# VH-VL binders against UPF0304 protein MJECS11: the designs that were tried, part 32

Target 1, 168 residues: UPF0304 protein MJECS11, of Methanocaldococcus jannaschii (q60310)
Amino acid sequence: MLSKIERLILANQYKILKILENTSEYDEIIKILEEGYEIFYDEILGHIFDELPESEGQFVLDILSFYDIVVEPYKQKNPNDHEIINHPYSYFKGFDGNSETKYMAFVRFLIEDQKKFSFVAKYAKKTDNFNSHFPMLDKYRKMVELWESKYNKKYDLKREEILDILNA
Key: E = the ipSAE of ESMFold2; O = the ipSAE of OpenDDE; V2 = 0.75 times the mean of E and O plus 0.25 times the DockQ between their complexes.

## First folded at step 23 (VH-VL; framework fv_prolgolimab)

Design j3 (from u5 with heavy chain A50V; at its last look DockQ between E and O 0.18; V2 from the best seeds 0.00; counts 0 for: pae O 5.8 > 2, placed apart)
Fold by ESMFold2, look of step 23:
Structure j3 (fold): chain C 168 residues (1-168), chain A 119 residues (1-119), chain B 106 residues (1-106)
Amino acid sequence: as target 1 above (168 residues)
Amino acid sequence: QVQLVQSGGGLVQPGGSLRLSCAASGFTFSDYWMYWVRQVPGKGLEWVSVIWYSGRSTYYADSVKGRFAISRVNAKNTMYLQMNSLRAEDTAVYYCATEYEDFYYMDVWGQGTLVTVSS
Amino acid sequence: QPVLTQPLSVSVALGQTARITCGGNNIGSYSVHWYQQKPGQAPVLVIYRDSNRPSGIPERFSGSNSGNTATLTISRAQAGDEADYYCQVWDSYTYVFGTGTKLTVL
């Protein structure tokens, strides 16, 4: 799981923290790492997740940007356009918290910590804080792919172009 | 029916602290984002702070960051503004408000509470 | 944060049409909302999303927004329309208010 080199680096980091914080709370962690007690590694590493690949991060930024820059401002300007207002995909629903957890967590980070996508943020209550409770990746990929291939990801989309992407 | 009733306010010296309260009635308070807006007497309106419906996130005008803390207790239907390290330029009427019918505009306002910061 | 500039004051004769402008760089890309504030009172929403009237606001209040200017129009001005008026946009979690205009009905 952890190589000897990785265990050495981590153990040395905890030794540094022990000195800087003047504490004995890291003594057990140091022993676990130095002696290689693998059964306990998850207690140390369980909060470190695999990376979200750069391309998937960009994909999330793209779908959020589509809703925040294009769709939501359009809806504010056109409150009587019921075909778009009542469209099943008229607002960003989030990602499935169980099967798309890294995507949902990234959305929450972008909105809550980085304070981005402020129009999308207004849907936090409606979307259970962007947990869609079913997989959304395939739908969003179709939307972003159409937006890119047909419309070059431009933001000044006409009504019919918005609707085309929502129907992707 | 739908109502925001404010309390708190008064005279305080520079560097002092004050807590404003905004009590809601006639609607499901926990569904709504809440705002503070202030107005220096004889001047215009200035947004101060917002808190999400859940209390999970808060945002502040740059002029008050680090000094003011917005909070809410949904079980009490009440929002608060804790104002610390008060300065003369914080003298204003403070309004609480919410977006009741739809987002992006404030259609329900409290009555306003005067805060005066002077020696 | 956009800056929304309004004239300090506008005068209108009874029964005539008042126009209050709200200037901002590319304000036409925002939804603009308007508030009326009488002395000693909280603001009251009179126009939302450029041109819509809340329930209870007379039809003589109207609004438009394009390019760099949003306009509140009050037709057949009445004495009771004398107040301060503020435009407003929402941007990046914040409320941005215009500088305010005092409407005087002569």
Scores: ipSAE 0.644, ipTM 0.852, lowest interface PAE 1.7, mean pLDDT 94
Fold by OpenDDE, look of step 23:
Order: C-alpha cells, then structure tokens, then sequence
Structure j3 (fold): chain C 168 residues (1-168), chain A 119 residues (1-119), chain B 106 residues (1-106)
C-alpha cells in the first residue's frame, strides 16, 4: 500500500503532467491515488520494478569490467590463442531474461543508455541483447570472486590468470 | 519472400523536411534491427542510422545527428526516417536495410529512394 | 572510429583472380563485411564476418582479415563480377564503410 504522503506526491505529479500536456488522461489515475483504490495501483506502478541493490549493481559492473577491460583486449591482441578465443565463457553472454531479468536490464542500461563497455557491446546481437536464456549469475559470481580473492582484482592479468578465472 | 519497399523522398529545398518509409514483408519485422544507408550519386556508401528491435535504441552518424530521426512501427512492419533541416550534402540515394545474422551488417536492402536537396 | 581505405580501382582479366584490399588500423580485430554494388542497384552482401559467404554467393568469393588488411578475393573472375565493392565494419555503435573499389573485368 501507499502512504497518504506518497499518494499525495504521486497525485500532484500527475496533476502537473495534466497541466503540462493539457489533457484529461490522468484524471482517473489522480482519482485512484486520492481515493486510495489500491486494487488499481498496478496500473500505475506496474512498470516500476524492484530495486537493484548497490552490491548487485557493483557486481554487474565488475563482471562487465572483467570482460571489457581484461578478456576482450586480450583476445584482440592474441587472436591465435584458440584456447581462450574458443572458451565457452570467453565473451559476456548477458543474463537470463527469465530468472535474472533485473541484471539483464541493468546491463542493457549500462551499454545502451550509458554507452559503457564498448568492447562488450559488440556482442549485443549475438547474445540477443544480453539475454543469455540461461542462468549466468552463479558463474559470474564465481569468476568475480576468484578475480578478487586470488588476483586482487588486477586488470593486468597474465594469460594463465585469465584462463583460470574463465574456468572458475 | 523477404523484401523491403521504400517510399517517400523527392526534391526539397535546403532547410526543408522529408520523411522516408520502408515497408518490410516476408519476415518477423520486430525481430530485426533496421538500417538507413545513403549514397551520394557516384560516391560511396555512408551509414546513416540504426534502430533496434523495439525502437527504444537508436543511433546516428555524426553527420545527421540532431536533424534525422529514425523510428519504427512494428505493428505496421514499417520503418521511417524523418529528415529535418536538410542540406545540399544530404542529397543521396537512401537505402533501408536489415540483417538476419547477429553482427552488424546488412544482408537485405530496399530499392533505394533519391533525395535531392536543392534550391 | 576506424578509417577503411580501399584502392580506387582494380582490374582483372577474365578467368583470373582479383583481390580487393581494405586497409585499417588493426582491422584484424574487427569483423569485416563486403558488399557488391552494380550500377543502379542496391548493394549485395557477398562476405560477412571476414570469411563467411551468404547463400547464393558463388564459392569464387572469399574473404580474409588479419593485421591491418582485409581482403576480398574473387577467383575465376567473370564479366558479371564487374562492380563496386565496399568493405564495412562496426565500431562503438557506428558503422563504417570503406571508400569503395571499382572492379573492372578485362
């Protein structure tokens, strides 16, 4: 449920939109909020997703950084290293759109909206816009954990260290 | 049969506007990125813009940023290019295109539409 | 973004092998695509991702990419191969075409 203060704030925001857009299309939403008809809140809040905690956001940044700064540059400099190039996890596959949607969405935001991780961005189509269609969270967690614990989150990694992390 | 059919274009004065259309058929339109590429007569190819699946993500060549707008209506299987503030250097044959693969190229092309910007 | 440089023109005798180069700094790190364009027609994809041939494209067409040069090779050149050829890459959400090469079959 929403508090009276929250309802007031939201109602006022829609009233502002009503004025700005010179429309009556928000009248029903305003009424729902002012009267407190909770059964219709989903029509208003349905597109507002649960938060991605800071630690989870940082985790996503870490795994993307690993691929963007460590793996991708290595592959570019070592095109004949078939063991790394053909490794099952040699490229960032995204997250599962079914069970890891918030992570996938955050990745898409980082790459599409913020224009970050340009070396990983090239895999957008290959990975169905970073939808792995398979849970990847655990694998990435193991990789990041090993990267941090064993290699001190170092970016200048040797081949064997990269391979070790990919095999995590 | 997969095909892209273009319409629009023509002669316009500098500073004017034109809208190009690209109608797709023979494939699931919403599943593919769509492109605009232009070619000055007698010159090379220049990428203009790309629009991703839902239309949320769009990208432009620097030469057209702020003046051109790519959009798509998936329900109509149609992509558009709104061209504003047209300049003489925008004179070109404009092609719409799409791809079936997954790495940033164009394997299906429209027939092209001539846009002439001249006073 | 990379700059892709192609020779302005290449000539090949009928039945011989033509090679069209696409030069760019570290182009070998990119996936290079090639298009054929005949006068008054839209471009046609002939090679994608360095060396892959789309369905319907003759085996005479092949591609390679390493270092600073990508190459489109057309073996057993035919009169119908006379056209303009363009290389293309993607980089940082931009698409870059080469300057184009006119292939003449003698």
Amino acid sequence: as target 1 above (168 residues)
Amino acid sequence: QVQLVQSGGGLVQPGGSLRLSCAASGFTFSDYWMYWVRQVPGKGLEWVSVIWYSGRSTYYADSVKGRFAISRVNAKNTMYLQMNSLRAEDTAVYYCATEYEDFYYMDVWGQGTLVTVSS
Amino acid sequence: QPVLTQPLSVSVALGQTARITCGGNNIGSYSVHWYQQKPGQAPVLVIYRDSNRPSGIPERFSGSNSGNTATLTISRAQAGDEADYYCQVWDSYTYVFGTGTKLTVL
Scores: ipSAE 0.023, ipTM 0.649, lowest interface PAE 5.8, mean pLDDT 93
ESMFold2 (binder alone), look of step 23: mean pLDDT 90; pTM 0.915

Design j4 (from u5 with heavy chain A50V, light chain H33Y; at its last look DockQ between E and O 0.02; V2 from the best seeds 0.00; counts 0 for: pae O 7.0 > 2, placed apart)
Fold by ESMFold2, look of step 23:
Structure j4 (fold): chain C 168 residues (1-168), chain A 119 residues (1-119), chain B 106 residues (1-106)
Amino acid sequence: as target 1 above (168 residues)
Amino acid sequence: QVQLVQSGGGLVQPGGSLRLSCAASGFTFSDYWMYWVRQVPGKGLEWVSVIWYSGRSTYYADSVKGRFAISRVNAKNTMYLQMNSLRAEDTAVYYCATEYEDFYYMDVWGQGTLVTVSS
Amino acid sequence: QPVLTQPLSVSVALGQTARITCGGNNIGSYSVYWYQQKPGQAPVLVIYRDSNRPSGIPERFSGSNSGNTATLTISRAQAGDEADYYCQVWDSYTYVFGTGTKLTVL
């Protein structure tokens, strides 16, 4: 349900787009909004998704920051530390594209659109563009929770502290 | 035999355009990020642009953003640099390069292509 | 992005040790790479990750990185070592090159 003001604003925006794009494709949308045909509002709003909660966004930023600021630079400086280099969670694998879609999409937005997390980005090919193809949320939550509770989310972690978090 | 072979380049007036090509052989081109680096007289080496293995994302030095466009056609094992609105300060030898053995350094380079922008 | 400053030139007597510095604020927190470039040629990697040599690079080439300075060391300098040398780091999707040093072997 949209208010009269919301419908007026949207209808006017579609009228502007119609003129700028020289198209009739918005004519029906304008009528739906002006006449208030609520049954069709999903056709207008269906591409607007529910928010990713702020706490979940912060969680994704935290796990990406852990890999980008702590793990990947450590591995570059310590190429012979095979326990960390060959660890099953040595690199950020992404999120499951089927069951964790919003998390995977947010990772791609952070890396591709915002141009963040450049060390993590190097794993795009290896990780199928950060689609892990199985659930990762539980593992990453354990890692971030340990990092926060035991190490206060500090970035200057020692080797054993990094390994502790990877093994969470 | 891992190799990058460049073509294109030459003399162009300010405001003009050129397209550089970089053809890859001896490796699976679609697995690798590709780079352009230039060497401007008096300034040394300058990174210009990067394109992901897939072509999905591209990044540019501030000095060329909005004027240069990096692209790739993986089916042809070829990367391109479209250079528009060229300026005298774009005069340089342009190299394509890739990170072949590992990330964060370029160990495979093309032979270089001279671009001269002069009236 | 860090600024990597190198001396404009360094001279070394044949058979002696040359040291080329790469200065940057807290460059020790980065991994540093070194390239050799001879006139009319593409750069060639000679040191990666501060101190490692690619295959085919003689043990005479070594590197170090700590604090605000990375150093390329060339022992027993040969005439063939005369070239331009660039340090490099990776930062935020970009390659950052040092200002370059011309090594002259006397």
Scores: ipSAE 0.661, ipTM 0.858, lowest interface PAE 1.6, mean pLDDT 93
Fold by OpenDDE, look of step 23:
Structure j4 (fold): chain C 168 residues (1-168), chain A 119 residues (1-119), chain B 106 residues (1-106)
Amino acid sequence: as target 1 above (168 residues)
Amino acid sequence: QVQLVQSGGGLVQPGGSLRLSCAASGFTFSDYWMYWVRQVPGKGLEWVSVIWYSGRSTYYADSVKGRFAISRVNAKNTMYLQMNSLRAEDTAVYYCATEYEDFYYMDVWGQGTLVTVSS
Amino acid sequence: QPVLTQPLSVSVALGQTARITCGGNNIGSYSVYWYQQKPGQAPVLVIYRDSNRPSGIPERFSGSNSGNTATLTISRAQAGDEADYYCQVWDSYTYVFGTGTKLTVL
């Protein structure tokens, strides 16, 4: 899995840490990397998660933007539109913590760490911190696809357009 | 010059079929949705059908669902309306139309084609 | 889908202002389009997205849309403005036209 060069680089980094921290706690990791015990690599790399591709990241940004910039402001301006307000997908529910963990984590990062999407952020409690406990990827993808393909990702949408996207 | 030129239509008996054509010129045909709208003489406008860019997506008014079929051949810059099982109430001037700015309206119209369904 | 109701006819004196209404439940939440149609001719778009004029349409034509009523306003009416006018919206992948209004210029 790891090339000799990668192993060398990582081992050297741990050796540097060993010196800086004046500890022996990295000796085993260094040994694993130098000897090439692949079975233990996952333990070393366990805190390094798989990448979220750019396209997937953009997708999450898009769906959050739709809710934050389009849906939420509309609801605020139209408090009597109960059809939209009570629509099953009228608010961002997050992603499934079991099957869509990467996306959920990214949402949490965007909202908690970057402090983005302030209108959506208000639903943190309601959505168990954006854990939908149900797969939402397909629904959001349909929504974003419709938003982009039919409505050219416009932010100034009319009611019927918003509803159309919510019903995607 | 943007143009939509229609052909087809005419007199047909109830239960019969007709095929309308709409030839487009002066613009990139494949980049626009196309529409059919009909108008009973002396009456109002009624949307009939819409077809999206590639022709994969089509939608119809309830009054014509199952009987009419909209299609397009982008290579020929032509849209069609196949009308089957025609009824007397289908008698109307049929217009083809397109849009340039968004998908919600028709800003370019053909000259219209009269379809008369009568025994 | 919404039902768009227009007055059957509207009369206006030459040089005066004509207003043609298009009524519909919560029509203000839709984008409304207006068409002018003269006898024997295809309709011509005169207003798009509630209040925008296509190129070539005189400034005398204006539109508004709020609540349950959209309005086409034709100021300084001219004889050439005599025509049928239709409002139109999109909803649920359908296109809905108003019943149409005959504008007579006196």
Scores: ipSAE 0.017, ipTM 0.607, lowest interface PAE 7.0, mean pLDDT 92
ESMFold2 (binder alone), look of step 23: mean pLDDT 89; pTM 0.898

Design j5 (from u5 with heavy chain S57T; at its last fold request DockQ between E and O 0.68; V2 from the best seeds 0.00; counts 0 for: pae O 6.6 > 2)
Fold by OpenDDE, look of step 23:
Structure j5 (fold): chain C 168 residues (1-168), chain A 119 residues (1-119), chain B 106 residues (1-106)
Amino acid sequence: as target 1 above (168 residues)
Amino acid sequence: QVQLVQSGGGLVQPGGSLRLSCAASGFTFSDYWMYWVRQVPGKGLEWVSAIWYSGRTTYYADSVKGRFAISRVNAKNTMYLQMNSLRAEDTAVYYCATEYEDFYYMDVWGQGTLVTVSS
Amino acid sequence: QPVLTQPLSVSVALGQTARITCGGNNIGSYSVHWYQQKPGQAPVLVIYRDSNRPSGIPERFSGSNSGNTATLTISRAQAGDEADYYCQVWDSYTYVFGTGTKLTVL
């Protein structure tokens, strides 16, 4: 359900588009919004997803930062540390495309669109563009929690500290 | 045998356009990043552009942004560099390159193609 | 982006050790790669990720990276080692090359 104010705002935006593009293709959408035909709202809002709350966004930034700033540089400097290199969680696997879609999408946005987390980006191919195909949210939360609580979210971690977090 | 074979290039006037090609063989082309690096004769190496596996994501040096376009056709095992609005300072030998380990270095290089921009 | 500074030229006698430096602010936090380029040829990767040698590169080639300096070391220099050498790093989806060093073997 949209309020009258929301409908007015959206209708006006489409009216502006109508003028800018010199087209009548938005007339039906405008009518739907002005008349309040809710059954057709999905045609307008279908591509607008539920928002990712700030705390969840920050969480994703945190776990990506851990991998990008701590784990990846360590692996680059210590290519012979097979315990870390071969650890099941030695690289960021993304999120589950089925149950954690909003997180996965946010990761893809951060990496592909914002060009962030460059050292994590190399795993795009390996991880099916950061679709883990398995729930990872709980694992990452445990890792971040341990990183924060035990190691004060510092980036200059020792090997044993990195391993401890990976084992969280 | 892994190799990159380049084609295109040549002499062009300022403001003109050229298209470079890089044909890959001996490896699964679609699995690897591809790069363009150029070198002014007698000068150092300068990274020009990079392209992701599928070709969806591209990167450019500031010096060529808005003028150059990198692309790839994985089905043809070929990468391209469309160079528009060419300037004298774009004169260089252009190399295509790739990497196997995704650590952001170039371990396979093409033979190079000379691009000369001159009136 | 980082700036990588190399000496313009380095000379080494046959059989001696050459050291080519690559300076940059906090370059030790990056993985540094090195390329060899002979006249009229494409560059060849000789060191990757600070100290790793690709297959086919002699053990005479080694690398280190700490603080503000990465170093390519060529022991028991041979005439065939005469070439230009470039360091390179990755940063924020940019690839940065050093200014290049011409190594002369005397």
Scores: ipSAE 0.044, ipTM 0.669, lowest interface PAE 4.0, mean pLDDT 92
Fold by ESMFold2, look of step 23:
Structure j5 (fold): chain C 168 residues (1-168), chain A 119 residues (1-119), chain B 106 residues (1-106)
Amino acid sequence: as target 1 above (168 residues)
Amino acid sequence: QVQLVQSGGGLVQPGGSLRLSCAASGFTFSDYWMYWVRQVPGKGLEWVSAIWYSGRTTYYADSVKGRFAISRVNAKNTMYLQMNSLRAEDTAVYYCATEYEDFYYMDVWGQGTLVTVSS
Amino acid sequence: QPVLTQPLSVSVALGQTARITCGGNNIGSYSVHWYQQKPGQAPVLVIYRDSNRPSGIPERFSGSNSGNTATLTISRAQAGDEADYYCQVWDSYTYVFGTGTKLTVL
């Protein structure tokens, strides 16, 4: 449900776009909004998603930062540390595309659009573009919570501290 | 034999365009990120552009952003650099390269192709 | 984007040890790679991840990296070592190359 003010604003904006683009493609949208055909509002709003809460966005930034700043550089300088290299959580696997879609989409935005986390990005092919195909939220929360509570989210972690977090 | 073979260089006037090609063989091209690096004769190496293994995402040095377009056709095992609005300072030998053994360093390079932009 | 500064040139007597430096703020936190380039040729990787040699690179080539300086060391310098040398790091989707050093073997 859109308010009358929201419908007025949107309809007027589509009228402006119609003129700027010299197109009739917005005529139906304008009519839907002005005449209030609620059953079709999802066709207009389908690309506007629910917010990812700030705390969840920070959580994704934290787990990506842990891998990009701590784990991946450690692995590059310590290629013979097989316990960490072969650890089940040795690289960022992404999030489940079916049940954790907003988290996966935010990862893709951070990497592709904001061009952040360049070490993690190299795992795009291996991880099916950060679709883990399994729920990962609970594991990553344990890792971040341990990193925060026990190590104050510091980046200069010793080997045993890294392993402790991976095992969380 | 892992190999990158380049083509498409030459002489062009300022404001002109060229397209460079980099043909790969001896490895599964679609698994690898690809890069362009250039070198003004007598000067150092300068990274120019990168493209993901899939072609989905691209990166550019500030000096070429908006003028150059990197692309790839994985079915043809070929990467391209479309260079538009060329300037005298774009005169260089252009190399394609990839990270074959592992990430973060380039261990396979093409032979280089000279692009000369003269007024 | 880090700036990697190298001396413009280094000279070494045949059979002696050459050291080529790559200076950068906290470069020791990066993995540093080194390339050799002979005239008219593409660069060739000679050291990766600070101190590792690719297959086919003689043991005379070694590397180190700590603090603000990475160093490429070429012991028992040969005439064939005469080339340009570049250090490199990966940073924010970018290959960052050092300014380059011309090694002359006397």
Scores: ipSAE 0.686, ipTM 0.872, lowest interface PAE 1.4, mean pLDDT 94
ESMFold2 (binder alone), look of step 23: mean pLDDT 89; pTM 0.902
ESMFold2, fold request of step 25: ipSAE 0.658, 0.674, 0.655; ipTM 0.867, 0.878, 0.860
ESMFold2 (binder alone), fold request of step 25: mean pLDDT 89, 87, 89; pTM 0.891, 0.879, 0.890
OpenDDE, fold request of step 25: ipSAE 0.017, 0.016, 0.017; ipTM 0.600, 0.616, 0.583

Design j6 (from u5 with heavy chain S30D; at its last read DockQ between E and O 0.53; V2 from the best seeds 0.72)
Fold by ESMFold2, look of step 23:
Structure j6 (fold): chain C 168 residues (1-168), chain A 119 residues (1-119), chain B 106 residues (1-106)
Amino acid sequence: as target 1 above (168 residues)
Amino acid sequence: QVQLVQSGGGLVQPGGSLRLSCAASGFTFDDYWMYWVRQVPGKGLEWVSAIWYSGRSTYYADSVKGRFAISRVNAKNTMYLQMNSLRAEDTAVYYCATEYEDFYYMDVWGQGTLVTVSS
Amino acid sequence: QPVLTQPLSVSVALGQTARITCGGNNIGSYSVHWYQQKPGQAPVLVIYRDSNRPSGIPERFSGSNSGNTATLTISRAQAGDEADYYCQVWDSYTYVFGTGTKLTVL
């Protein structure tokens, strides 16, 4: 559902694109928008997804920062700490591509487009490009909530504090 | 036997182009990130570029960004460096390398190939 | 990107211990790796993650990293140890190499 003013703006922009690209391929889109054929709006808007709320974006940044700044460097310095190395949550697994799609997409954007979290990025192959194939939201929320409430989201965590968060 | 065998290189005029190749054998190529590192004769090592195991993402040193393009064809076990708009300061031995045993260090290197950019 | 500074050259008498330093602000928070490069050859990894030896590297090679300095130590130096040595860290998708040290065995 688009308002009349939204349809006018979009139709005018497609008319501009038609001229800039010297093409007739936008003619149908322009008619759909001007004449209001709502059944076809998803063909125009199909790649415009619902927003990821700011608080959820921050949550994703927090869990990535925990792994990239705290866990992965710790593991590099302590390769024989098998309790942490072999912990079920020892590395960032991503989010479920089927039920947590917008979180997985945001992780991919942060890593591939913004080129952040270079330690986490090394797990791209192992995690099927950060598709965990099972829900991770509840586990990560527990981890971030404990990190925040008990440790004030500090990065200089001791071994037992890291393990405490992984076990949340 | 894990190895990287390089080809390409040679003498080219400033502003010219050259493509380097790095053929891998003895391991599952599409599991590994690949790298280019260069060395001006008599000078130190300088990282040039990186590419993901899949080819999805690439990274470049600022000195080559926009002029060099790293790529890979996993079906051919080969990585490439397309070098355009070459300058005299690009003269170096170019190595391909990978992280074979674990991440964050390069333990397998190609033999190197010399690129000379001169009038 | 961190800057990794190494002495330009180090000399050691045959059979003695050589120490090659790699200086950087808070380099102890990084994992530091070391490469040996002989003339006309590609680099070879000799130490990874501060202090670990790859297979085939003699126990004479050791490493340490704390504070602002990582150190490669070569005990009982041999003529064959004469080479260039580079430290390296990973940071923000890049390989950062030290400035390089030429080790001369007298």
Scores: ipSAE 0.690, ipTM 0.877, lowest interface PAE 1.3, mean pLDDT 94
Fold by OpenDDE, last read:
Structure j6 (fold): chain C 168 residues (1-168), chain A 119 residues (1-119), chain B 106 residues (1-106)
Amino acid sequence: as target 1 above (168 residues)
Amino acid sequence: QVQLVQSGGGLVQPGGSLRLSCAASGFTFDDYWMYWVRQVPGKGLEWVSAIWYSGRSTYYADSVKGRFAISRVNAKNTMYLQMNSLRAEDTAVYYCATEYEDFYYMDVWGQGTLVTVSS
Amino acid sequence: QPVLTQPLSVSVALGQTARITCGGNNIGSYSVHWYQQKPGQAPVLVIYRDSNRPSGIPERFSGSNSGNTATLTISRAQAGDEADYYCQVWDSYTYVFGTGTKLTVL
């Protein structure tokens, strides 16, 4: 395992490299180490550590993928489907900055640092940079669970399937 | 009414620098993503750069990455494009444009600014 | 990123219907937008999200998108419709534009 102190040391080493080499190429690595995003450790350290567990990281990737690849494109293709568009969970709201900080931070990392989920990114203003200010973890977990268990995590979902997941 | 007014540009030698400005009016500037799109005379449109509402995140086409810098000052309702290490192939009319939230299209455009890079 | 291919030019007789295509692999899965650009002017949005018209755009303009082809249709073509037309999609934090089509009204 990589302790917080070790992560800090390694992050600082990369920060030093950043300065010495006058480059931004280490910014992502630094962020991964500082935040403890285990899912990316294999590429950096070749190790798995216990910060944000891989399963939790994957969960976040999954819910973001659902919105980015399934929900948002559907809304764009079906602008008259007001039931979906006006659904309370028709867009990714982020995570609670108080009780779900690690998850919120990871979302911000994925969007701002890794430049992923370009559709979800358009809701940054609306969601206060993906701070839902209300716990969302359980809701998203139910959605992902239903998506996986009932629909095999397929991306080619029908309208009723999307709605079913949103209602999870 | 919604309007984007551009300034800057002109003639510059290769390796030189220019800064473009785009002043917005008639809408809540900090609610919008802003973009730069360029067009070589007689050619098509090419996306250059993007900046989201707060300026916190920026994006660049590979052709300009490391040379161009997009920024915005929301208090001034103005977006900028700092263009360094200019090349002949950067010669184009540059447009600024806006996007609201999940539009995924640019509904308001500036009048365009010609940038000519020539020795 | 998708590659959007448009015909270089399309000609239409006055009062007839022009169709400008935008081809791309599985472009039907994207939301396609169309811009009109007249000489010396900035592009103007004429169709958004495949088939919707912004305010001020005549009903003569319509759009469709399915499979590998998006189409901008201009019915009852007028002289003022002569312009360059570009399709566009959003993908991976980039705006992807079509190659552009010059519409000539005869």
Scores: ipSAE 0.886, ipTM 0.947, lowest interface PAE 0.5, mean pLDDT 96
ESMFold2 (binder alone), look of step 23: mean pLDDT 89; pTM 0.907
OpenDDE, look of step 23: ipSAE 0.299; ipTM 0.738
ESMFold2, look of step 24: ipSAE 0.687; ipTM 0.871
ESMFold2 (binder alone), look of step 24: mean pLDDT 89; pTM 0.910
OpenDDE, look of step 24: ipSAE 0.018; ipTM 0.631
ESMFold2, fold request of step 25: ipSAE 0.684, 0.677, 0.687; ipTM 0.876, 0.873, 0.880
ESMFold2 (binder alone), fold request of step 25: mean pLDDT 88, 88, 88; pTM 0.903, 0.902, 0.902
OpenDDE, fold request of step 25: ipSAE 0.867, 0.860, 0.020; ipTM 0.935, 0.933, 0.592
ESMFold2, last read: ipSAE 0.688, 0.683, 0.676; ipTM 0.879, 0.876, 0.873
ESMFold2 (binder alone), last read: mean pLDDT 88, 88, 89; pTM 0.902, 0.901, 0.908
OpenDDE, last read: ipSAE 0.016, 0.016; ipTM 0.565, 0.583

